# VHH binders against Protein STRICTOSIDINE SYNTHASE-LIKE 2 (SSL2), part 2

Target 1, 353 residues: Protein STRICTOSIDINE SYNTHASE-LIKE 2 (SSL2), of Arabidopsis thaliana (Mouse-ear cress) (q9slg8)
Amino acid sequence: EGPKHGGESMLTVQIPDFRLIPTTGALGPESFVFDFFGDGPYTGLSDGRIVKWLANESRWIDFAVTTSAREGCEGPHEHQRTEHVCGRPLGLAFDKSTGDLYIADAYMGLLKVGPTGGVATQVLPRELNEALRFTNSLDINPRTGVVYFTDSSSVYQRRNYIGAMMSGDKTGRLMKYDNTKQVTTLLSNLAFVNGVALSQNGDYLLVVETAMCRILRYWLNETSVKSQSHDNYEIFAEGLPGFPDNIKRSPRGGFWVGLNTKHSKLTKFAMSNAWLGRAALGLPVDWMKVHSVWARYNGNGMAVRLSEDSGVILEVFEGKNENKWISISEVEEKDGTLWVGSVNTPFAGMYKI

## First folded at step 4 (VHH)

Design p03 (from b06 with Y110F)
Fold by ESMFold2, look of step 5:
Structure p03 (fold): chain B 353 residues (1-353), chain A 123 residues (1-123)
Amino acid sequence: as target 1 above (353 residues)
Amino acid sequence: EVQLVESGGGVVQPGGSLRLSCAASGFTFSSYGMSWVRQAPGKGPEWVSSISGSGGSTLYADSVKGRFTISRDNSKNTLYLQMNSLRPEDTALYYCAKESLGWYFDSSGFDYSSQGTLVTVSS
């Protein structure tokens, strides 16, 4: 039996309805967005490209890049070694009023590009943008244009993300950027903050704390009992069965959350004894490589759809046996289809529900 | 053990047609998506087309869209590629490949056959 949370239904991948769509030339279509015409999805890749799916032609086209200097970025090499030079687009969102695509690039910060694509440019002033060390996710209020975004760590870059998990780092931030042209920190001291999603009415954000395996709800309006305290947030979901990554609103209600891998006895032990992780980081060991080997044999990715009101699990997306995903970063639901992403696969998943 | 054996290649004039077959064994055929990949002499592999396990979803490279049709017969464990309006640049060894959800950190994503079937388009 697969894992359950809250007694909700299990959605196991039905083989006849799925398709794996290659992203040839690069890895890691880990997040998806559709434009306001319903076209796409668009996704960022390991070589700094953002590609657009043309459904009527069954192909990806190059749409944008997050750096102008492309020499040495594309082609057959270990892209992880060049991400900090070539860029690594992670989060994507369209601004409704302009049609611009906003990009959270792990190394290049908060960027945008026009509706015709091209080379993305910085949104924030240079000094503020350069302070972002691990820009991960964003969402945009379609009515106001306010951009909400996350910086996963002020200490660890994406290329060292295992260090953020092992160290107990809590330097993650949830921020906004609006018409005042200033960056406002909404919440700080977050443990590997990851995905962010705006509620349907724009009255709250859900924000993922990967290292705490939980999701917080941050209220944007001064209408809750919490307005009588210093903190304007609450725990929306906790005790998740794996390490949450991105979070996306479902058109059927609630939110899809990608869970990179389910917990094991080892990960639970490590989380309960954080000092061991910090001590281990002092050893001359390539922990990124150790994790890569471990994930090959123990990775078990899944996704859950959470109830909008209560945060309980309503559905589970999980492949079994030959259809098992080693890691899942996101599920984007569009027109009865689930687009499934992972940080390091040479393909995107497309599954009909 | 996964085994994929191609057949149906040959020599044809430009504008002609060929139908390739790929006999599959050693796995539950209907549970996996399948692809065709080709390799011209001295060039790297080029992905050509993919089909879902059920056969309900197909995907084509731009270079072959409208000319090639991928299909499968799950009762015979056989994958097909109908190639129409063939051009000299379609000359290549054609391989079938089984989709794999294996190690994400390698560049595979697919289990390929080792031999292929040769298609030559020349006047």
Scores: ipSAE 0.012, ipTM 0.363, lowest interface PAE 8.4, mean pLDDT 83
Fold by OpenDDE, look of step 7:
Structure p03 (fold): chain B 353 residues (1-353), chain A 123 residues (1-123)
Amino acid sequence: as target 1 above (353 residues)
Amino acid sequence: EVQLVESGGGVVQPGGSLRLSCAASGFTFSSYGMSWVRQAPGKGPEWVSSISGSGGSTLYADSVKGRFTISRDNSKNTLYLQMNSLRPEDTALYYCAKESLGWYFDSSGFDYSSQGTLVTVSS
């Protein structure tokens, strides 16, 4: 069992300077990535665009899309209704060797686009035995070019992710795409798998299992490090103070994990009684809407930096006073700045630390 | 209660200058980033500029970069926007906005003033 987080001294991130960065016309800068020149960050938005931050100009520019069918995608409407047509980029990573941006799109699957942007293309040459339905996150081994990515559910789509959580769905997968253009499932039966991050040395993957509020460590066979489990994985961290989403390496060591919401008595109860969720799904209620309303008033996002070796919480990031986040999906750290993303906000946060 | 009161708007010729002010009260001013947002007739709100709580960081929309300067005096609880080289397209109602992350996950992230100050750039 991985380390349980309780009673350990936590460091609070000191945030001397903060900027809210609007994402005009769309929501959900959930994930951030910088290119190998240090430019960016890049992020995906609710209308299907991937945009790039120009630091010298203090603006976003359009970089790429995951579909050419863009009519009706942008503008002041509920993007969730059209995201299956317009795309929903969730995970981003650059290939060092080619400069290509790889994209995990919730609806379009695994895609890539060249360093100059444009319309992304499908990476997978053939249909998988089990089709991707909710591609969520990815990371790339800079040495081998191998792409590791997650599919959160084979049953539920992104727009119904609450249903997935409530139902106790365990059809999530951790997958690998290699230079031979083969796709391999590394882990299956995951409960809403989400973020994935490669270790600094490439020895293991950390994969977030949101519905279980834990992070798994998957040891890669290329390393001499033996996993404690026969299944080549172990629990890296559990008992996190909220629902974990994305995971990113910190340049200072360890991993930043975004937590969509802190645990409450109610959420803990619900998580412990999965049958209630299933029963509730039988009711004529729009649970996505219910959750949205609930999150508006009760959501409390935070992030934690976990130690690289033991998964101990080293730092806690949380907004203060009225600057609290309703939800946090990801924290990307670069050059003394934290970029904070959320799936549902029309802005990103930039914190100098 | 958060109160934001804008002033300094008026009519100016193209190429002219104006300085807007926003008096803030009801919160710890220095603890929050502040922004200017404008709304032109028939258009939606447009973000113009932002400044961090300490004043150490500033951002500008591309449309105003090099022409507008945002500043603040925390001792006076006042936000400023120096507008130079004004253009007809800068005509709008300008709002002072307090940055706020915590109310709604789908919120714009700003608490706006209810009044605004009108800037008209015309020959």
Scores: ipSAE 0.116, ipTM 0.608, lowest interface PAE 2.6, mean pLDDT 87

Design y13 (from z01 with W53G N54S S55G S57D I58T S59Y)
Fold by OpenDDE, look of step 13:
Structure y13 (fold): chain B 353 residues (1-353), chain A 122 residues (1-122)
Amino acid sequence: as target 1 above (353 residues)
Amino acid sequence: QVQLVETGGGLVQPGGSLRLSCTASGFTFDDYAMNWVRQAPGKGLEWLSGISGSGGDTYYADSVKGRFTISRDNAKNTLYLQMNSLQPDDTAVYFCAKDSYYDFWSGYLDYWGQGTQVTVSS
């Protein structure tokens, strides 16, 4: 069993200098990735675009899209209504050997685009034995080229992810795509699986199970029969102080985890009583909207860095006072700067540490 | 301050050979993988070769595999690229680039030299 974090001393770091970078015309820079040459970051937006940060010019440029269908995708409208057509890139990872960007799109599945960008192409057919319905995150083994990715639900789409959480859905999967073009399910029956990260040495995967507020470790031992078992996992971290979303390696060691919302008595209560969520889903209420409004005004996200081996919390970053973090999804660290993403914000956070 | 200085570029005839050197300073050289990257006129950056911190592992792009050889002398803080069987399409500015990690696969390029011009022409 992994460490429980309820009573552990956490190092709270104050961030003296930060910049909020607007993502004009769209929301939800949820994930960040740098390319092989160190350029970027790249991030996916609510209108289906993948944009690239030009550091020297301090601006975003369009890099790629996950569909050629772009009519009605951009502009000031509710992007959630069109994301099934326009795409919703959530997870990004570069293949170092090719320079290709792999994309986990919530609706389009697993895609890739060349280093010059453009319209991404599907890596996998949509028609798998179990169709990808909510592709969320991915990571690539740089040595083998194997892609590990998550599908958060076989029932719920991204636009209804709160429903997935409230219903107690456990149809999430951790999956593997290899160079033989084979897809394998590594873990199943996950409760809103989200972020996935490969360990530094490639020995294991960490997989965020958001609805359970825990992180699982899946051992990748090619020589072990256990690696082929759906049960070859352990709890890496549990009792996190909020709902974890994405997970990224830190160059200083360990893993950054974005926590969307701190736990409250209410959320804890709701989590312990799944039937309440199901009952609530029966009400004529748009819970996605409720959540979005609530998050905007009451959401307190945070970032935690976990130790690589034991999953102990090493660092905690929180917004202060007027600069509260809302719905933090991901933290990417580079050159003393934290890029902080949120599914719900019209900006990316850049924090110098 | 990290500094990378490329030397050895020049004009060479097709089929000729050239050896590039990159002298590194400002960091512990053997703690990081090193890379060669080039940029041809009107083209984007192209990764050519990488070498681990110890020099034990080398990697090549398909475009140069069998023709180019990457090596390093950690005692001299120097990276090398032996280029054989050069072709006109190898004409480019060649850059030495530091990796952010010891392991070639785990990092990104974080520092670059100014580059050295290689021209292959009859």
Scores: ipSAE 0.315, ipTM 0.689, lowest interface PAE 1.5, mean pLDDT 89
Fold by ESMFold2, look of step 13:
Structure y13 (fold): chain B 353 residues (1-353), chain A 122 residues (1-122)
Amino acid sequence: as target 1 above (353 residues)
Amino acid sequence: QVQLVETGGGLVQPGGSLRLSCTASGFTFDDYAMNWVRQAPGKGLEWLSGISGSGGDTYYADSVKGRFTISRDNAKNTLYLQMNSLQPDDTAVYFCAKDSYYDFWSGYLDYWGQGTQVTVSS
């Protein structure tokens, strides 16, 4: 059976017995974090709630919301039609110094809420926060408190994300917010920028460009700043077997990357030629439904763990048979457990390694 | 218009069994995944199980795996949930729900039935 070859193997790990943990009242547990007590995880849902898992009681409790306007948000209806009113929390991170939870909400911008929960409030000045059209992901430097976050598109909101994928849009941004209360753009002209993760020692960021099927490394140290006059990044990984979403550090080293769907050379060619995508967007076609059908027959959701140093795939996480995932947005690894997220399932996945 | 009607609920003793049915109309049944969701008194909705449009792929929450079995009869436009080894904490209103796509990984639960009451008590 053995690996592909001696020292350069790409391992495929199949984990057929996922635990499925229902998310009551909503869909899309897309990203996970734990608090400093080791409790959680916390996750954002399709109705604008952020919920906390109580393992002893095997249930989610409401922790926070990203808007105070809650009428019509919860209950059995199509949440995608209301998320622009109710909020859609995507990225989550705790600030270790305060216990505050920072939230990248697709519609409400960069928010935070105290350790006891409640209604989240804006972090940025109003005009800067309103400029965020599709706030997707964040990470926080635990030593400095600096918040790094992404805005996937200045043109397409999450409710129109197919346009961000297919149009050739390159208005995505990687930004930081620090204790001077200033927002600094670190990278611009990104194509559907998605997950962001800080390196273990804080010397670089990895940032996902979903529409380009690649992951960039942005250097934060003094040497990186001096190396170029315009941008300070390099390609960290490319040629991945699917379209990358969120990226999270692994306590075993490296980074987990959720891959929403496997791709083909045809789909990659189409995405690389924006005029084809723009022409297709003009057709009266439900491209989300088309993508779902194609994913069933042409690909399956998966995740990979990349080497921190080289970006080479070290592990592959992929469900099998009854545990197949159509899409995986994130893997959060904690205490030998993988928490697996998706933007559109009524459950989270849990697996002990 | 889409319509989902659940039947088969009722009162059972702990350890008992029930079979729920959901009759669908107003859409092409086998084009869409179907789901069962429940709501216990005073609690939120809990997803229990899902099945692909063809019936070839089935999925279960850990709380019901091994006790509940989802199935569908596409010729009769009917979704089923066989529930065995019922306990008092299974007491809830049980809903069938239509997914917006063929498989349950994609889309959102867009249409719901009125629900059927299941009560498990000694």
Scores: ipSAE 0.000, ipTM 0.289, lowest interface PAE 14.4, mean pLDDT 82

## First folded at step 7 (VHH; from p03 with S31R S57D)

Design q1
Fold by ESMFold2, look of step 7:
Order: C-alpha cells, then structure tokens, then sequence
Structure q1 (fold): chain B 353 residues (1-353), chain A 123 residues (1-123)
C-alpha cells in the first residue's frame, strides 16, 4: 500500500483569500501560538525575538527575547550565524494557570516569560537545561500544567541539522516537566524528534520523528504519565509525503502537520540509500551550505491535516509555481484562519478558509 | 502575461497629498494580495503597504502608518495608494507588485514589478 492522501490541495484553482505578513527585521516565523484570551499569534524569529500580532492594529510588536545581551542580534546580517548567541525560539506554548509563555529555544533550552513579555528565563536547573542541545517543540496540558517538550538531538545543534538527518542520529528525546521540578524522559532513541502535540482529552501525545517521516502516538495513562515506558507508543502515521516538522491540533478535529519539504526523486533516493548519507558526512564538505543552496531552488513545502482517529490525510495544503512555499514548518488554525509558518521566509502566511 | 501599470506620481511639496494607481491585467486580480514597494535612489527596496485579495486586510510599514491608505477596486482591477502628509523622505520610485510566494524566491523579493511611478517631495 502506498502513501495515504486526503485529496487535492486547498491551494488549487480556488485559492483562499490570503496575506503574506512581513516580519521586518528577521526571518522564520515558524510556529504560532495564541494566548488563552485569543490574542496573537505569537511567533519566534531568526534574531531571537518573539513577536506578537496585534490584529486590530495589523502589526507585530516585540514581546520577548530569549537572550539578555542583544548587541549584534537584530538588523541585517546572516542571522543563522548568530542563532547560537542570540537564541532561536522554535516552540511556544502558554500555561493556562499563570499566563506564562513557555519557549523551546533551540540553543537556550526550555525557557519562560511572563504574560507582559521581556527577557525569558530558564525553567530547568542549569545543568539539565544546558544538556538540551536542540530544544525544538513543546505543549502544555492546560489542566495540569505539565510541560511536554522535545530535544531533537543531543549531538547536533540546529545549525547542523542536516548532519542529524544524514548521520542516522537517534539521540532525540521526548520529556516532561511538572511542578515537582523533575525532568522525566518519556521516549528516547528518537530520530530527529520534532513537534509534539497533546490530544484534546490529554490522554496521548503525538510526536514527530522527522528523520523517519512518521508520527508516533504516546499514551499518557488515565491519571498520570508513565515516565519510564519506552514501549507504550504506536505508529500514528507513516509514509508521509514530506519531512514532518511541527504538529498542532485543529479546532475542526485532527492535527495539522507541517512538512518542511515534499519528497522528490532525490530525497526518495537518499532515504532508500541511507548509507550514502553516512558516507557523505565523512567528506570535507559543508553540508549545511550545500543543503541551503539546494533547498532554495528545489524546496517544496506542504502541510497536511490528519484524522485524529486513523492518522490518514484529510486535507492538503500545497501550492505550485508562484503559490509554492519553499518550506512549511507549521499550520496553526484559529477562527477560520490558517497561520502558515516557515523557518526561512521573511513573512507569515495568513489564509482565510 | 501579467501587466502592472502605475500612474499618479509627480512633484509635491511637503505636507501635500498624492494618489497612486496601479492597473492590473493578465491574472485574476481579486485572487491575489497586492503591495506597494518604493525605492529611493541609492537605496534598496522598501515595502510600504499590502492589501488582501478581497480588500479586507491591510498592512502598513511603520514609516507610513496613519499617512498612507492602500485600497483596491476589484471591479476595475485597480490598486490605489493614497499618500497624505508627504515628507521629503517619501521621495522614491513607487511600484506595485502582485503578492505571491514567488516574492521570497527572488533575490530582491520584489521581482513582480511594474516600471514604477516617481514621487518627488521637495520644497
């Protein structure tokens, strides 16, 4: 059986009314969250800022930063060269009880900032936070306050993510943090673990393994999370048509999954011959730069909405020609609007469906 | 073939007003958002304002908020920019662009251009 599809893309002949909303001064609004009052969205940018959309004023305002020293972080330059100093906020989630924004910053670890913004501070003890090499995504149970988060690799930082994809690295972890101040590993040995999303009832997590092009379902037992069970998961979706990134629950049911790039003949060949990637890493080549150039001309981002029950594709978001996204990290659906994110665009997409 | 033709540029004194028009053809105008972009001599392109395909959503650069108003008439395939309280710093070549994801594929991000219309604000 081949890949499962839900149908034609919503970006075919009948394109929804949409706006491309510039994120002036920085790139990569790759993930979006709304606060519990419905305001936002909030998004992290390539310069370490987190900005908030003011819908009634149609503008972004600075909300938070993930580092206190900002010299050299903002303004025109190659932000990817400074992410490890300035921070790179990726995942965002609000704690319902406090209004605090929790942040998965790729370099700075698990952070939080109060509802009025400012400089984010570390949530975990220093040594545990510094062990996070590639903090990618989180979600928070609104009833219990438990924070579920991912570390994509303990070996490769975000600035070297192509190495994680090519090396066969399986050091990714799914973890939780609660008011007991303990970090508990729920799953280990994950291949480029990425997005995480809590089910509506809080009875399971969906977790993305980008390098395996699949999504796992991890069962959270009826009243508490089993922290030591490496065997209480199942495959929720596999054979996806691209490399999955973030995953977010849709208010219409199911889950939106960003697929950074759709599979091509080259990516399918590479996946069928994983040993070639491992061999290629032995060469004195800057694979991040090679990938960057290749992706600019050949990237084909898409997103899919998966059924909550079966994990099959219900909807496809994929453009062609002038409507093609080079990459898509996330779709956040709110009030009949799709907010579309990417790690490498100078804008967010806002599509009215 | 996509065609965008600007008009309405000219010379005005500081504090004056000017209205730019952009006539569009060769595509379904109402399907696409539109933008105004300006470029002063010796400077890079600067995004000014954007409007959704339906006309319901508008965006403005901070430098022009409260002074400029973007609008469109989908029955006439025409985009407008009303510029009030003009300043010498608004002097530039103004051009309209069809918004699409192709913008970010190009080195400038504004390759879907018309030839532009020159606005000069001087006393």
Amino acid sequence: as target 1 above (353 residues)
Amino acid sequence: EVQLVESGGGVVQPGGSLRLSCAASGFTFSRYGMSWVRQAPGKGPEWVSSISGSGGDTLYADSVKGRFTISRDNSKNTLYLQMNSLRPEDTALYYCAKESLGWYFDSSGFDYSSQGTLVTVSS
Scores: ipSAE 0.012, ipTM 0.420, lowest interface PAE 9.1, mean pLDDT 84
Fold by OpenDDE, look of step 9:
Structure q1 (fold): chain B 353 residues (1-353), chain A 123 residues (1-123)
Amino acid sequence: as target 1 above (353 residues)
Amino acid sequence: EVQLVESGGGVVQPGGSLRLSCAASGFTFSRYGMSWVRQAPGKGPEWVSSISGSGGDTLYADSVKGRFTISRDNSKNTLYLQMNSLRPEDTALYYCAKESLGWYFDSSGFDYSSQGTLVTVSS
């Protein structure tokens, strides 16, 4: 009998003021980051662009792309069909020392671009012993410059992420890139690893394991990081009320986690019976499409702030009644405002708290 | 039930001005962002402008920036769109939309409940 999360009454807070900020020409502002001047946020879109919000002008501008091959990338088409060519920036983080924006692109891998934007360059050679296939999230240690990043699967690409979930794929990795230009795997065999966040003091990483609906804490001991050693991690949070996606530090303490979809009886059942997913994959069904339709009508996401020490839920934001949040990916808090990302919406959410 | 009723559309010459209004009812108006969306003949819906619940923040499509002004009177539950320097390409059916906290996977995140008001810009 798993620890009965005592019924602490999840205070559903009604958000008094909000805006939906359209992302013109593309979908899926999944992640947000502010630069060191406080400008932004920056976000990646479905057409491969990284755009910057100009607060004073109330508009998005193009900032960067992850490939120079942009033909056919823009315009009203199914961007999912071209995302392997056009790129799909998912994770963003600034290097404080250089001002460079580091990018986790689902298809292009780990990239960076200067503070003025443009075409990003590869940080890592494509020919890693184990090639990146689904680079998802990253964070940077502001003191050391070490980049921590996730690869969600070595088998499945982003456009087939539902397949990864259904199959029970556990080929996800947590990795680091250091000043020696070496890549090290910190954790392996993760089930659809997603968001990663460095603690304020740099003592540990939180890494989201979406398929397991849990968050792991990886302690950063510079000296003993054996790639296969399970000795340096613990469960930070489990039994989350939905599928967690990205994780970000809150300026008020703790961590914001976007929950893509709340658990239902069905999802719980499916999670408990992994063979069902595998069996379903054998059917001639486009499960991505099925999921999209299902999410539209039945899905409901939420944002949760977890306590820094124990991973207890401190705050919950969710839509009520006709105001359901769908496919929530990330929550970034700045100056009393929550920027809420989504995988597939044509807008970002801006909520005043 | 959310009700949105647009008015103020009409025929105007290029360079002219119109002011659209949207009367809202059935919800706490000041708590929701509002938007204008338009649909030109043969084209899909195009977002035009948005305003926060308090009215303190506005956003415009590039195509209308500098020409259109969105505003609201929360005491009257009314949304406005001042359209100046109108162009033939602004010809469309204009809809008032309520921003929803509910954003769906394939949704604009807006609730439309009105028939729209027709704006025709023609010489």
Scores: ipSAE 0.039, ipTM 0.548, lowest interface PAE 2.5, mean pLDDT 87

## First folded at step 9 (VHH; from y06 with W105Y S106E)

Design r6
Fold by ESMFold2, look of step 9:
Structure r6 (fold): chain B 353 residues (1-353), chain A 122 residues (1-122)
Amino acid sequence: as target 1 above (353 residues)
Amino acid sequence: QVQLVETGGGLVQPGGSLRLSCTASGFTFDDYAMNWVRQAPGKGLEWLSGISGSGSDTSYADSVKGRFTISRDNAKNTLYLQMNSLQPDDTAVYFCAKDSYYDFYEGYLDYWGQGTQVTVSS
């Protein structure tokens, strides 16, 4: 698909050292962040916990929870059925000036917790936070503390994300929260908006539209006027080999993008004909279970690192054989190590490059 | 071998001032941002301030903004923290830390000094 930009831009990453690190009693280490002291990573799990990796002790410790109501949340039951009471932290970012961890929880909205952990609390006033139906990802300008975050759908919660994909829903929003204590919508009408990443210079955001298999660049320039009806964006990347999820800046330049699974011309056709999906949603069929079964046999997760200027694929990460990933949500790169996450694995991947 | 050595700590009265110094060796000092971090007794680490490799850009934690001033002398490979209006809750071990990048916006603190004790007490 599409023209290539040169030999080195399509490099498949060779991973000579790797480790799969089990998570403690839960699934889905989906997103990773390190604090500004270099400790971590921190990750959110299927039972609503946020855990911290202690590298010197090679173990996870409990750091935070996104709800105070913990009865029945932990243990070997189906966490998907309790996410709406226990929380499901998806996006994590630290504010350098306060040490606070900000959390995009799919059900509990935009939260934060202090540097010592504990029970996270709402950042926004209650009415504004309750309007967030599927809080997915965030990034923070480390210089200003401005928080940029995404709400994947105002119609579909995470527990029915296949409905968002099949329906052609375009109610996703990119927003910011700053010292005015107001939520400002930067972009609306996004199709299953997912990851967001701030550029190094703070002059643009990259925003993932999972359902459109593309990444948008939103300019934060001085002449831009923010409004719900005003768009200031362009296509940064399209024609990606899979469905993009989270996006994280690489310390080597460019951006890592998790691709939940490879797509085909058939999947692109299905997504561009949303009326077929909406008709199918009217049937008494559990489409989440249908997708779950299909993914176990056909899932093929991967990740790519994109050039910051052109969106060209510079590197590909893809597990093979016994290291194959059904899906990949994120790659967080630190100190020559790739931390690889997924929404549905009982482990995190740690790969040295 | 990277080495960072903090000096200038001590006992000071409330409202007083101290100037901390950190002498660096074993790396090209002006290629990297530098930071100050403290740890109060029985508490976690608290980032206080950062300064870019050239010294042209600085940032402060809300808890110290307006009272503390970070600076560096690249000719002497030395980082400074001027601390004014000290109060008892500023009592801590103060660490000098090297950033992994020229700027401190997405850097990690990869090397630390042994720390210097600052005690603010009547």
Scores: ipSAE 0.000, ipTM 0.422, lowest interface PAE 13.1, mean pLDDT 84
Fold by OpenDDE, look of step 11:
Structure r6 (fold): chain B 353 residues (1-353), chain A 122 residues (1-122)
Amino acid sequence: as target 1 above (353 residues)
Amino acid sequence: QVQLVETGGGLVQPGGSLRLSCTASGFTFDDYAMNWVRQAPGKGLEWLSGISGSGSDTSYADSVKGRFTISRDNAKNTLYLQMNSLQPDDTAVYFCAKDSYYDFYEGYLDYWGQGTQVTVSS
């Protein structure tokens, strides 16, 4: 039984200074990453672009795309309709040794692009033994070059992620890609697995299981044949005050977790009753839209920093009434600034702490 | 104020060797990883090598692995890059860069030297 978050006083820190940075022409800067030189952040957008922040110029520039088929991808249309063609980069990580940006694209799978950007190339065929359908997050071991990544569902695509949540789908996987070009499944039967982060020393992975509102720790024993066994994991954190999405290491220690939406009585009830969810999916209702609307009006996301060893909440950041955090996905900390991502907002948040 | 000063660059023939030095000041040298980066004409920045604060851990780009060796003398606040088997493609300005953390795997480059020119030509 993983440590229960019950007892330690959550320090709510007020962020006095913040900037909302528009993502022109698209929305959903879901993840952030800085390159080895400290430039960025880079983020993926709803139209399939990966853009780079130029701090000195205070603007985004195009950096990469995950497909050469870009016709009809950009512009003022509903990008969700074309994301299967245009791509949806969700996870980003740099390989410092090569300067390559690895990309977890919800539709295109695992890709990479060189340090100068451009059209990314597939690292893996889409057609694995079990096809990647919802590649979501990734991290890279800087020592070994091994890529760890998540596939949220083998059944549901990103555009139907609410279906995955409501149906009780447990087809999510934690995957490993090594320099021998082999792909291994480390964990399976995960309920909407999302963020993945490697520990500082490379000893373990933290994996966010969004639908279970928990984080798993998977121990990496490179020397142990047992490292491939599904038995080398534990609950790192549970009972989080919202739905966890992405997870990132903090330079101050521990891990930042973006909580997409706070728990409500209704969401708790719904999550506890999978049969209701399944029944609801049978209704002629656009649940994605319902969720989006609900999130805008009732949902406040959070950023929580968890302790490295025990997964205890150390810090909590929330939006204020005037600056509601909507559908928070990721928190990236650099130089006293938190970059806060979102699944649906037309801006990135920059908060000085 | 953080200062990094590269020395040791110059003209060398193909197959030759050079040793670059970087003298650091303005910070606790052994608390931070150090890196070598180069920029060839018309090309972008290329990371070459990193070394942890203590020097116990090193890493290399594939392009220089086996040819270049990074080291440091913390007592002298100096970073070194031994470059062997130099090729014309190694012609570039070479920079030493300070990492933001002890471990170069997680840190970002936050300070740079002025660079030293290395030219490999027959």
Scores: ipSAE 0.079, ipTM 0.590, lowest interface PAE 3.2, mean pLDDT 89

